VHH binders against A-type ATP synthase subunit C (atpC). Designs and how they scored, part 20

Target 1, 342 residues: A-type ATP synthase subunit C (atpC), of Archaeoglobus fulgidus (o29103)
Amino acid sequence: MITMIYKGNRAAWAYIVARTKVMKSRLLKPEDFRKLLNMEFDEIVRYIGETEYKKEIDELGYKFTGPRLLDHALYANLARTYRKLIEVSFGASKFLIMKYLEKWDVWNIINIIRGKMANVQPEVVDDILVPAGERDMDFWKTLLVKDIEEIVKSFEGTPYYEPLSKIGSEDMSKIEDGLYKVYYRELLKLNPSDFAMKLFLDFIKMEIDIRNVKTLLRLKAEDATPDEIMECTIPGGYELTEEELRKLAAMPIDEMIKALEGYWFWNDVQIEGKEVAAVEIEFDKVWIKTISKRASNYPLSILPVLQYIVLKKVEVDNLRVLGWGKYYGLPSEEIERQMVIL

## First folded at step 4 (VHH)

Design E30 (from e16 with R31H T50R N58Y; framework vhh_enristomig)
Fold by ESMFold2-Fast, scan of step 4:
Structure E30 (fold): chain B 342 residues (1-342), chain A 122 residues (1-122)
Amino acid sequence: as target 1 above (342 residues)
Amino acid sequence: EVQLLESGGGEVQPGGSLRLSCAASGFTFSHYAISWYRQAPGKQREWVSRIYSGGSTYYAESVKGRFTISRDNAKNTLYLQMSSLRAEDTAVYYCAKHYRSLYQGSYAFDYWGQGTLVTVKP
């Protein structure tokens, strides 16, 4: 039945999925991360220089050293990989991939503003920019030379302007939540006109649920009010709709946890005895496992492509945590606690 | 605006004790894990200790058993109680807030204080 719904796109999806399977096979495995956890910083750089990051490490090694070399190489490779994925896609697949990757515009906006607020050198912010969304690198580089007021003005006429206009009057974490709300709200406006679009929208709604359950648990642990929780959560989730979130936010934490046990994302999750950060990583693992299962159930669809996009970001995050953790001398156990390893 | 301000540093004899403080403002202090780092003269910055929002604490092997990290959420203040101080503990001590639950380590994501100097001299 599912095959019949998108049968006309079968050849197009087969091509993109085949390309992503090859790219996915080149991702680091859990065994690689266990080896890296036993390495010192210089050994990690050498190891990464013999992987898919070789091009970036070789090209940037003359200009950068230390953790800056890793940050620049990792995010440059991420951008190149995502752009390649867009370039080999076409039609409906290209449209959906580009829509999902617009999330990186939000990443770039947040990092540039936080960098300005922290008085970080523009070169350091440049290391982590990912021009995989709607705007190119030239656009992002022009923002690095502007002050916050000018940066905000640059988004006038876009839906991002409203949350950005609140900089200075609201905490930056609320501005960040506002920007992600804009991103997800715009995606949820897409018409579920065919099965590919429906699979994409269900994926987005499930991603929102994972974000919302992490937010809900974190803020409840901090004794936040229901209104504060609603300000930080994103409406339009798969099961955590605005109505459900409002109901859960009003519950005492123990009742809320019991109610949450009935939701799709609670399967095989145990939060007892874990710190908030560890609980968030457990839900990240649930999301990765869920993506994997759904991509296996719908193998000729957008889902294997979205799976790759998510896994590539997780790999970059893990390598960055490893690199900076080792550079600052954190013990392997502490570094591992911040990694998402399956 | 996010601000971290360290204090409590000074000169102390080997075997002595000092208590460092880090006053935080411009963010919801109780929501974040916060760390102590130090940078000795001529060396790169190294991690010393971390305390999570729930109270769990972790320490670098070199300071374990001698240093104690704690927090007072009502005062938006982080502490580092240092005992049995050694010459090799001489450093500028920094507190740092991590922007995300996952450690990023980049200055673009972390907010650093200005530091407080601890000198252990005979």
Scores: ipSAE 0.375, ipTM 0.719, lowest interface PAE 3.7, mean pLDDT 85

Design E32 (from e07 with T50R R56S N58Y; framework vhh_enristomig)
Fold by ESMFold2-Fast, scan of step 4:
Structure E32 (fold): chain B 342 residues (1-342), chain A 122 residues (1-122)
Amino acid sequence: as target 1 above (342 residues)
Amino acid sequence: EVQLLESGGGEVQPGGSLRLSCAASGFTFSHYAISWYRQAPGKQREWVSRIYSGGSTYYAESVKGRFTISRDNAKNTLYLQMSSLRAEDTAVYYCAKTLYHRGFSYPQFDYWGQGTLVTVKP
């Protein structure tokens, strides 16, 4: 059915790409982040209130204060922005955008469950929910008042039920990986029937590679067994296929790192002397640079649209790191180390 | 699963000293930067100090020169040596692996346990 409904042409892609360029032009620039790094928390909120987040800051500012105002405004704006992309898209572009954004349902499920496990207040979890997938905010808010057992039951009849049914018998990290495996498995079933679909699928496979190399390095640092690593990685990567991952997982860490130097994502990556989290940021930077180059090479395709979706999330992540970092009183250099600025 | 267990708090007089400990499990301690945070009664939580895997240390201006962060990788333990304590240092002290993890593979919440209470009062 997917092969019957998916069709793309250059004229249709030109339209959505033009709309996306307007939205991309409103993203914060490196210069803006330089200014924000020199501000205190309250100044940052005021600055953001004069940007594309003005609507959310104005609407929420009388109800919320502190980092909760920022989190709620950032994620509400993210959802509104993604919904706008869907609204102005049509045909093949709308289909692919909606398929990609289903990832946010997985985000919401994971954060609600982890929030309950960590005894985080429901209102704090509400601050970071993004109703950009198939379910609306009313659905997600009903889950905040339920216990874990009731939440799991809410997903009966969906592909998410199988991994969620293992809560209590398996570590939450494995449940999380299971949910993303379902998401990526469904995406990879799409037929590469034309060039636009092939570009979309290559993008998804490359995203899997970035996720897998971060998982591989993290778990190797934790002295995980090869079997444990294979349970936590996602099959169907661009170069980190299941066979390649098995070979790498069996290597001592030094040999594995040397072997990884031959992969597409190792270009200009610096891992020596860095923490695991800093190494993951380096791969996020590689991914953004790769998306930018490929979107430039294929300017009348889904790639500029996916580039915007990724960059918008990176901006929200950067602003959240900045806001919480300043709120907790971290030095600007420490905050900057956790940001992805390109 | 990541676990961080703080200990060593207590009541101390102004000018006194205390050493806090944080026992870590569920991750390779030596490979992560670890921070101390504190929360005074009725106030927001604030960052106190961070130590990187390579041993580099950083401090909030309010504690610089008085507090020393250190780690024992063999024991998977983080320490905060506090000296010249002031009434303003009264707080529950927490340790944390990282402030924020990016992307879809990590939760958006730090695991903060119950912490360890430090009371500086004459």
Scores: ipSAE 0.398, ipTM 0.744, lowest interface PAE 3.1, mean pLDDT 85

Design Q08 (from q09 with D59Y L107F T110I; framework vhh_7aqx_2)
Fold by ESMFold2-Fast, scan of step 4:
Structure Q08 (fold): chain B 342 residues (1-342), chain A 125 residues (1-125)
Amino acid sequence: as target 1 above (342 residues)
Amino acid sequence: QVQLQESGGGLVQAGGSLRLSCTTSGFTFSSYAFSWFRQAPGEEREFVGAISRSGGSTYYADSVKGRFTISRDNAKNTFYLQMNSLKTEDTAVYYCAAKYTWGSYKFSPIEYDYWGQGTQVTVSS
């Protein structure tokens, strides 16, 4: 608890922000992604093997090949990078970073369950596990040898048990939404005791808004009922509160889109003529731009750190889409449309 | 209660055609993206083709591009794989799969929420 209520000064934030700035400088640039889009799969592996992924590519290249090598190397590097960020942080920064990264427990739970449902080898699931949250790798590996019922039992006494207990009676999409609702609900319980905590909570609420607007647009395009939309959205958004979501969900899609034009995330977004996936990418781009601007406005705060965490995940997502797409011979144009490149 | 059931597999001669169907129940069909995977004996499950939630985007492995077509029929809660110009190398158990995702598409089997039991496709020379 003492660690949880620690308050830092601006000088203390300067240290972690400086360390984060160095890590951020090693991220791939838009120019790197343009080069990679012109490469074949083997050239991509060679290229990333000369970047900060060198350690993982070198260590895993003797054991794995193809897109599986990339998945394992990318997620192993992501876990190592996030753990390093936790290790160099302290006090309030460490507490907030660890709380944010608890999201990866949800990632691990979902992928282990999906792996069991797909009847893939446990080794394939191990490729993408990220022990950056509350539980260590030994815990996650123990779940790989259990069946679904035993996995669910392993979360008894935790807030994840309720959504997991619905496996078999609810859609997996609702189980996944339920797990993320637990994650966000727990974060929103944090006391806005100082400016750093307020910035963190505003960031979380804005992240919820981005998730909710994507859900709202997708489900309205599918003619979902207002009740179905409310079940899939997350409470506690910055501007997309439960009241606002209920109001928007009841509108016909054209009226809803016009109403959304007034919200912080709508500026400079063009959705007409785009597939749902392309619309989701536009909102991911809006989020990244917003994080960047806010981190620039509050440079001695948690925001540059959260910016790095988000950008690192986006880089891994982009490289995974690129690797798998190139391996299966998809046209570069189709691959690029699935990537979040600013 | 979620079920994916394949049909349309069987024995066909090289150069022939087959149409696989995957009929679904127990979830909101229009909310899911769908894919076909195949698995030959002794090999891992490999990607064949995918269709987006809207049906406006399709993706194919290079080995089947131009020969196979994936499509969906939301009114029938069914999606299809039209296989033309079949080769002996296409012999495999074919699995239909459904995924619920935001953002990017992923071609790994582990990204999928639901799977059919598989249907055998045998292409004789």
Scores: ipSAE 0.472, ipTM 0.775, lowest interface PAE 3.1, mean pLDDT 87

Design Q09 (from q09 with D59N K106R T110F; framework vhh_7aqx_2)
Fold by ESMFold2-Fast, scan of step 4:
Structure Q09 (fold): chain B 342 residues (1-342), chain A 125 residues (1-125)
Amino acid sequence: as target 1 above (342 residues)
Amino acid sequence: QVQLQESGGGLVQAGGSLRLSCTTSGFTFSSYAFSWFRQAPGEEREFVGAISRSGGSTNYADSVKGRFTISRDNAKNTFYLQMNSLKTEDTAVYYCAAKYTWGSYRLSPFEYDYWGQGTQVTVSS
């Protein structure tokens, strides 16, 4: 729209965006998911083995079968794809991509601890680890051989230690929320000194809003107290700030829903007659549409890159739901209800 | 402290029935969704059945559909697995699991907050 000063070169943004556009064109389409919903588990594995997942399916198929092959291949491909984005990025784009992908350190911490709690073999936990954040795979593998107390101690001196120290005294879901609060808090400390940083931070704040509205609706449906809701929500949202969340959390659910109609994420969302899980999917769709619109408005920026990162994650999540659901013989209609398909 | 305790396992003849119970303490039972998993020797822990927070939704692995029924009793802080028409391949250690949720549940073991210690079910021919 207007001439702006960016950290980094416009040519550098054009390059990474062009690489990202090619990657985005290789994502599965809604028609592919419709075909997959009518397939049995083995057919799904064969189908995705002819896609961008071919390398991982071919390399891992000799070691793994069943849902383990899918989980390992999907997350290995996700890590490779994200690391490729980092590799081909420069300066400001590389910095922002790396900062955003630090979220995967939180993912790895949570899954290692949950695996220990469930007495799951370390090899099964390894299937879903994604070394796309600050720490490499060697670090994560050292944690797989430690007990929970030792894992917690490994994070002493980091911001993650505080929420992890509550393991055993708090519900694990609250500890997970605490870890994501650390991630978002650290991310929001970035200096909004130029337009590229401002676009990135607005994206992060909007992502927080989507997470918060889903949490608010879920907990209100369970008659959670305002204090419980505040403990599970993340401060620093775009419009759902801590102050706004506290006001909404104190309202009866019907009054709260009417108040939410004034927020940016309410654009054409339909919640009447839907269960909370279906409403979550509606907000995930709103988020994807919002990212798409903003990336179109700022095509030489971090936004098309973040759009791809999000869409790739959604694809992996959808394929995982398909794989586990089909392997256990769930009805296709039930599997489809848990997927985000646009 | 949160605890999940299985009971009702044991030895049964093929074609027989068993009812497993999972008694819970240390949390608000009505706020959780529940599942049963099982693990046979040398195999991975597999999903058996799940019940939503409200009790309005249930799902079962294909291998147990029509034979097993999951249910919950909020007044007793207990949920159940009624196993009918048992087969020798149903022999496994059965685990109960709980997840804080609005009604959705996960099929992966990693997505559950609390686990029981397991109860052995042996089905003889």
Scores: ipSAE 0.170, ipTM 0.618, lowest interface PAE 5.8, mean pLDDT 85

Design Q10 (from q09 with D59Y S104R K106Y T110F; framework vhh_7aqx_2)
Fold by ESMFold2-Fast, scan of step 4:
Structure Q10 (fold): chain B 342 residues (1-342), chain A 125 residues (1-125)
Amino acid sequence: as target 1 above (342 residues)
Amino acid sequence: QVQLQESGGGLVQAGGSLRLSCTTSGFTFSSYAFSWFRQAPGEEREFVGAISRSGGSTYYADSVKGRFTISRDNAKNTFYLQMNSLKTEDTAVYYCAAKYTWGRYYLSPFEYDYWGQGTQVTVSS
């Protein structure tokens, strides 16, 4: 909980922002990604092994090879980096960082269940878990040795139990969407009692809008029904409220796109001549630009910290696309189209 | 209960053809994207090919491009891998997989919601 001690304390926010700025300075630059796009898979692994990912590449290299080594090393580093950010935070900043990073509990639940369904060994799943939410690594390791029924039972008394109890009777897609809905619903219950909470909640609502517009465009292009679209979208967006989503989902795609032009996220998007997947990348770029502008306007707040958290995930996502794409021989141009490079 | 069941595997001579089928039940077939993966003895499970939810996009590993074709039949809740010009290095257990949303990480096994149990394909020289 936020207390009077941290409420409006600019010196405390300056501290965590300063620590975050140092971490942000170690992120790969656009020029680094352009160099990586000209490398072959083995060169990429060697290059990454000389960066902040060295520890994970070295430690995991004995049991993994190929793009899976890179994939697991990237998530292990992400977990270590997020744990470090939580460790150096305190008071209101720690509370909000931990609340945001609870999203990784959903990631962990889904990957453990997918691993069980695919009969993947527990040690393989362990390497991609990100214990950055409320639950620690000891909790997640306990789930790795349980069957699906026992895993579901482990969440009794939590808001995640309801969607998980439907495993076996509902599609896994509905379970995953249900878990993310729980995550966002719980976050939106936070009291906007001060300006820091208001900035955090506006950020969350805007993140929901970006997620929802990508979902709308993707599923509409795939001829999904309005009911299917509503099941995949998250209520509580900044401008894409449940009522607005319902109206948009019912529109033909041409009318929907015209209606979307009035929303905050449309002004900076470059969509002319792009396929749906490329348009989704453009919305990711819009989000990064919006976060940057807002963090600059409120430099002694949670926003620069959330900016770093988002940028670190974008870097991991870019490196995963590079690793898998190069390994399977995809053209560099196609790989670049799936990357968020500003 | 969700089930993905492979069929059509077996022994074939180099240069020959096989058609693998994956019949599904327990979920809304038309809402899923589908992929084939394979695992040779002593190796990790690797991507072979994928087909989008609409069927409008297909993706192939470079090693099988031009020889393998993935397709889907929503009316039969089944998707296929047509394997032509088979090589001895195509010998593997072939797995079908289903994913609710088509994403940029379709090449990673961890992006899939459901898996079949696998079917053996052996290509003799």
Scores: ipSAE 0.395, ipTM 0.685, lowest interface PAE 3.6, mean pLDDT 85

Design Q11 (from q09 with D59K S104Y K106R T110L; framework vhh_7aqx_2)
Fold by ESMFold2-Fast, scan of step 4:
Structure Q11 (fold): chain B 342 residues (1-342), chain A 125 residues (1-125)
Amino acid sequence: as target 1 above (342 residues)
Amino acid sequence: QVQLQESGGGLVQAGGSLRLSCTTSGFTFSSYAFSWFRQAPGEEREFVGAISRSGGSTKYADSVKGRFTISRDNAKNTFYLQMNSLKTEDTAVYYCAAKYTWGYYRLSPLEYDYWGQGTQVTVSS
């Protein structure tokens, strides 16, 4: 039952990478998203029903309609896909995949609490739950029928209890930041004892940098104080360490932007003439391009697997934005602006 | 404590008008974007309209476009939904919602930070 911490065996990595490459080949292409942007909601559902989502759409179509069918099918497929990756992995690859996917426990906690705060029916929250982390679906469904105080008590003895205990005294956005800080803090405790672990930790630190630069730019544009910015950022970044963030947050916005040009994530970013929502999307594109380049440089490693996990999540997010946007009659241009299409 | 309070709901005849207000307290009003959602009996909560933090951008559901107008007044910590040419299909409980955001429009009710208690709008034929 002891999970292996690392493996330096190229042959073992070749197996999981080969399985992942097949799965990656089934992802929607940029061309598919351009076609979908020209479709109405019912056409989108039919199109998706002929892709990797066919099983979920066929199984759930009897019970759900409209955007609920789409959300349920997308997140059910995402959970099935991630569980499949765990099932076909072993040793170091299984350990690292499972550690990364613990992020979905944070997703589930956040959405259950937001659902309670918004007085949303439990069935609607159930549509987007992803049991890909440490806890199973039975656990999450039990929380859907509890009140907020009972939900918080369910996490006593876990690292998530501290941020959850602040519900009622802090904004939900700060609670969310606290939960993600716990997730990243736990990951960064892993020992970089071999090359596979070092690649994984560098990936996590770079993911933190992308999150932090988006937060920094957004809040700075809103004239937030340095202390407010620091409360919303995550420590442990690759180049945006706590010390660097404090220096940047104290700068006037023009000086800060010039300073940011020296950081790894500024390469290939196109920000001229863009509003901040568009700039955030540009950093998401930079991240995907960076993951792709690094996975190409280390093709027999955890990086192609993490690349697939990220790209699958981006695809689900894009399809969800398309579905909800088209259902509510939003202009295609506005829908496209919220999508990450390379 | 953060609070959103709706007012202006009630009974109106088809073709009539109503203006809903959402008065807020306990947060910095100018730092939030605002939306209106509605829920008819037996239906899920659906998007109606949104206004950006700056007030420079608005978004509407196709079913209300051209009939409803969202606006905000930072000095009064209040935002509004002006509803014209009301139809029986507009009958629902209307909810105001607040999101800490500055560039993104939110579609899902699950993505909002704060909610009002809801106000009933009934449009008779």
Scores: ipSAE 0.218, ipTM 0.611, lowest interface PAE 4.2, mean pLDDT 85

Design Q12 (from q09 with D59T S104F K106R L107F T110V; framework vhh_7aqx_2)
Fold by ESMFold2-Fast, scan of step 4:
Structure Q12 (fold): chain B 342 residues (1-342), chain A 125 residues (1-125)
Amino acid sequence: as target 1 above (342 residues)
Amino acid sequence: QVQLQESGGGLVQAGGSLRLSCTTSGFTFSSYAFSWFRQAPGEEREFVGAISRSGGSTTYADSVKGRFTISRDNAKNTFYLQMNSLKTEDTAVYYCAAKYTWGFYRFSPVEYDYWGQGTQVTVSS
């Protein structure tokens, strides 16, 4: 009963960090992913069924098979673990965890709308919904039976309404970018007066930098125009501010890569001899390593908690890439190249 | 108004060939990656093949690899699925799909921004 006997803010951080370390210790290890890469799809499902995903695999296995079972189990478990973090947190930690996890409302909105546009069964969208944000699963299931106009109206009075009102007049990719811009814009309005808040905001700005450098590299390799690149990037980065992004987007790719050497995320990246897609994975690895180092420097803070949230999402992403790739018969080497394994 | 329209479907005997086309309008074709999906009666929509924005990368489901080829023609705002050595198991409604840029989850229908209405392919024994 640690929650019944704690005293003061320091004890509160110690408690949530301790709970988070236990959860982190139960994540799949690099050796687990190496084993999974040598398995067929059905073997992967059985293997995962003996891990932290056992509850979801057991509960959903009677109704779903193939990639749908895996997606259902992975995202249901992700939602359960994130909700557990919220339940065991309090005060400043609970506030910051809840603010960060609001990102999943954006995920749910865009996937529901894309599902409507694709005219797929609502059940297919339900596979990947994560009720870890501001709204619960009952809310999201209610939206699954509405048309697009009704869904948009459901967000009137929220900051998401403005980008959603552009459905039909702007591309869906721009609507998605608009929703993520709203999410980050709202987070960046938080007051950095407290040290905990400052650590959180620096983390968010650095996360934006990693997203932006990956976007910049991907779109530049695809010969996108500077204007197209700017539409896909998020303002408010730690060092990749709007001004810096405009400058980089205007450069030829080789000159841009040289310019990137001056940024914080460059020091530990391995670029030589890699194609653009592999370089993006290297930046994901740089981010995970940076989070780890900062969490070690501030061990009684929000950073170990955010580290777990990120690592759990990376694990789900890796397992989804594995599952879909193996189901469609992709070579293990090709699947591995898309995974973030440290 | 974005539109994707499939054509080239029909009835063909096992071992035969068909070329599907997806003609697009209402967006900058060169800015999109494209995929083909198919759905047999009573089954879920499954991934068939994909081509990157640049055209430099293609991905195929194992069931069609070596038999199907995806290609794009930016000048015609059209992309294609060349289907060779057709099998009865290839019988399905074929859908074309477009996505501004590829992510890891190109295999999931809900990752796509725009869809065609589908074209029927029937392979007789």
Scores: ipSAE 0.587, ipTM 0.806, lowest interface PAE 2.4, mean pLDDT 86

Design Q13 (from q09 with D59Y S104L K106R T110Y; framework vhh_7aqx_2)
Fold by ESMFold2-Fast, scan of step 4:
Structure Q13 (fold): chain B 342 residues (1-342), chain A 125 residues (1-125)
Amino acid sequence: as target 1 above (342 residues)
Amino acid sequence: QVQLQESGGGLVQAGGSLRLSCTTSGFTFSSYAFSWFRQAPGEEREFVGAISRSGGSTYYADSVKGRFTISRDNAKNTFYLQMNSLKTEDTAVYYCAAKYTWGLYRLSPYEYDYWGQGTQVTVSS
């Protein structure tokens, strides 16, 4: 039993936590993923077609085949699941869920722009849009009929305009980082009015730390300058504050890694000899374990809800890795190496 | 200005070979992973092969494994697709693409940061 010091209404969180537990019980287990790793592509599609993804696979089968069908079905299910979570929430829980899911506005912006650059049909992009943030589907559909210049102008007067105005003059990776920086900056403006809000903000700050340590290690391995690293990192982390990031970015990589061992996320993490993607997976595993522990410590709070949101996205990512890897005949060991399985 | 430009396409007989090149400018080449895609008339754009940032990992579609090889030359800001034992089914417009994020679930066409304009490869019987 965990004792919470906040004097809030237990019943206010019991309902959404109970609904979330039901949804979480329908997630694939680690044993399911290990079984899927032994299946061929067509067997995987059949297996997934008998799960929570049946509706989307059935509905999208007329448009897509192969791993494209899986991608679109998985993201359509993700959108439906997140909309359902918002629909059954209320008051403070609805507010916090919607604020967290605003990150999908960045996802939608980037995918629409990439779709325009690749000359992808609008309906393909539409199937992967996640209208879980403040902007609704009518807004996103309006952007699908515009060119890149018009899309950028649509964000004039918003904090997203500045990074988007650099399309064509800066790398798309820097534009994407700039958009996520805006998302996190806006979230961190939320007033920590009570213990529930403080739990939410601590979660956000810890998520920033995970993103920042991955960025720091990646860019340092690429011999990026301290200024370049600071452009791509996000201030306001739990322990990786702007000040700490500046100190770490200025260190030679060996000294930086030694310094990182003192931070909360560095618990028996082995990074030597691994590619960037493998290092990212190690930190994603640390994050999931940390979320699970904290959600168990505060079981009548926003944390079990955020845990579900994160785990659902991890499941979608794992299934996409399986789908693409198996379709192209990659070894099971290589596919497993890119999955987050606990 | 960011650009990816394909070259080396053309007409070749079945069993022949072609080498496609993708020359890049306007970004830090060594920071990106690269892929080749192809699109036959009336079909979706499909994955052909990919190479990681380090060049240490390569992935290929089953239809081209053992026949095609992807490689990169950081000094020339160029990456290549060596196509051997060409089949009529390989006839398509070939596109080069660049992405910052590496991983299997990033093989979707809509997840790439930059694209070339495409080069036609026609394999006759």
Scores: ipSAE 0.469, ipTM 0.734, lowest interface PAE 3.3, mean pLDDT 85

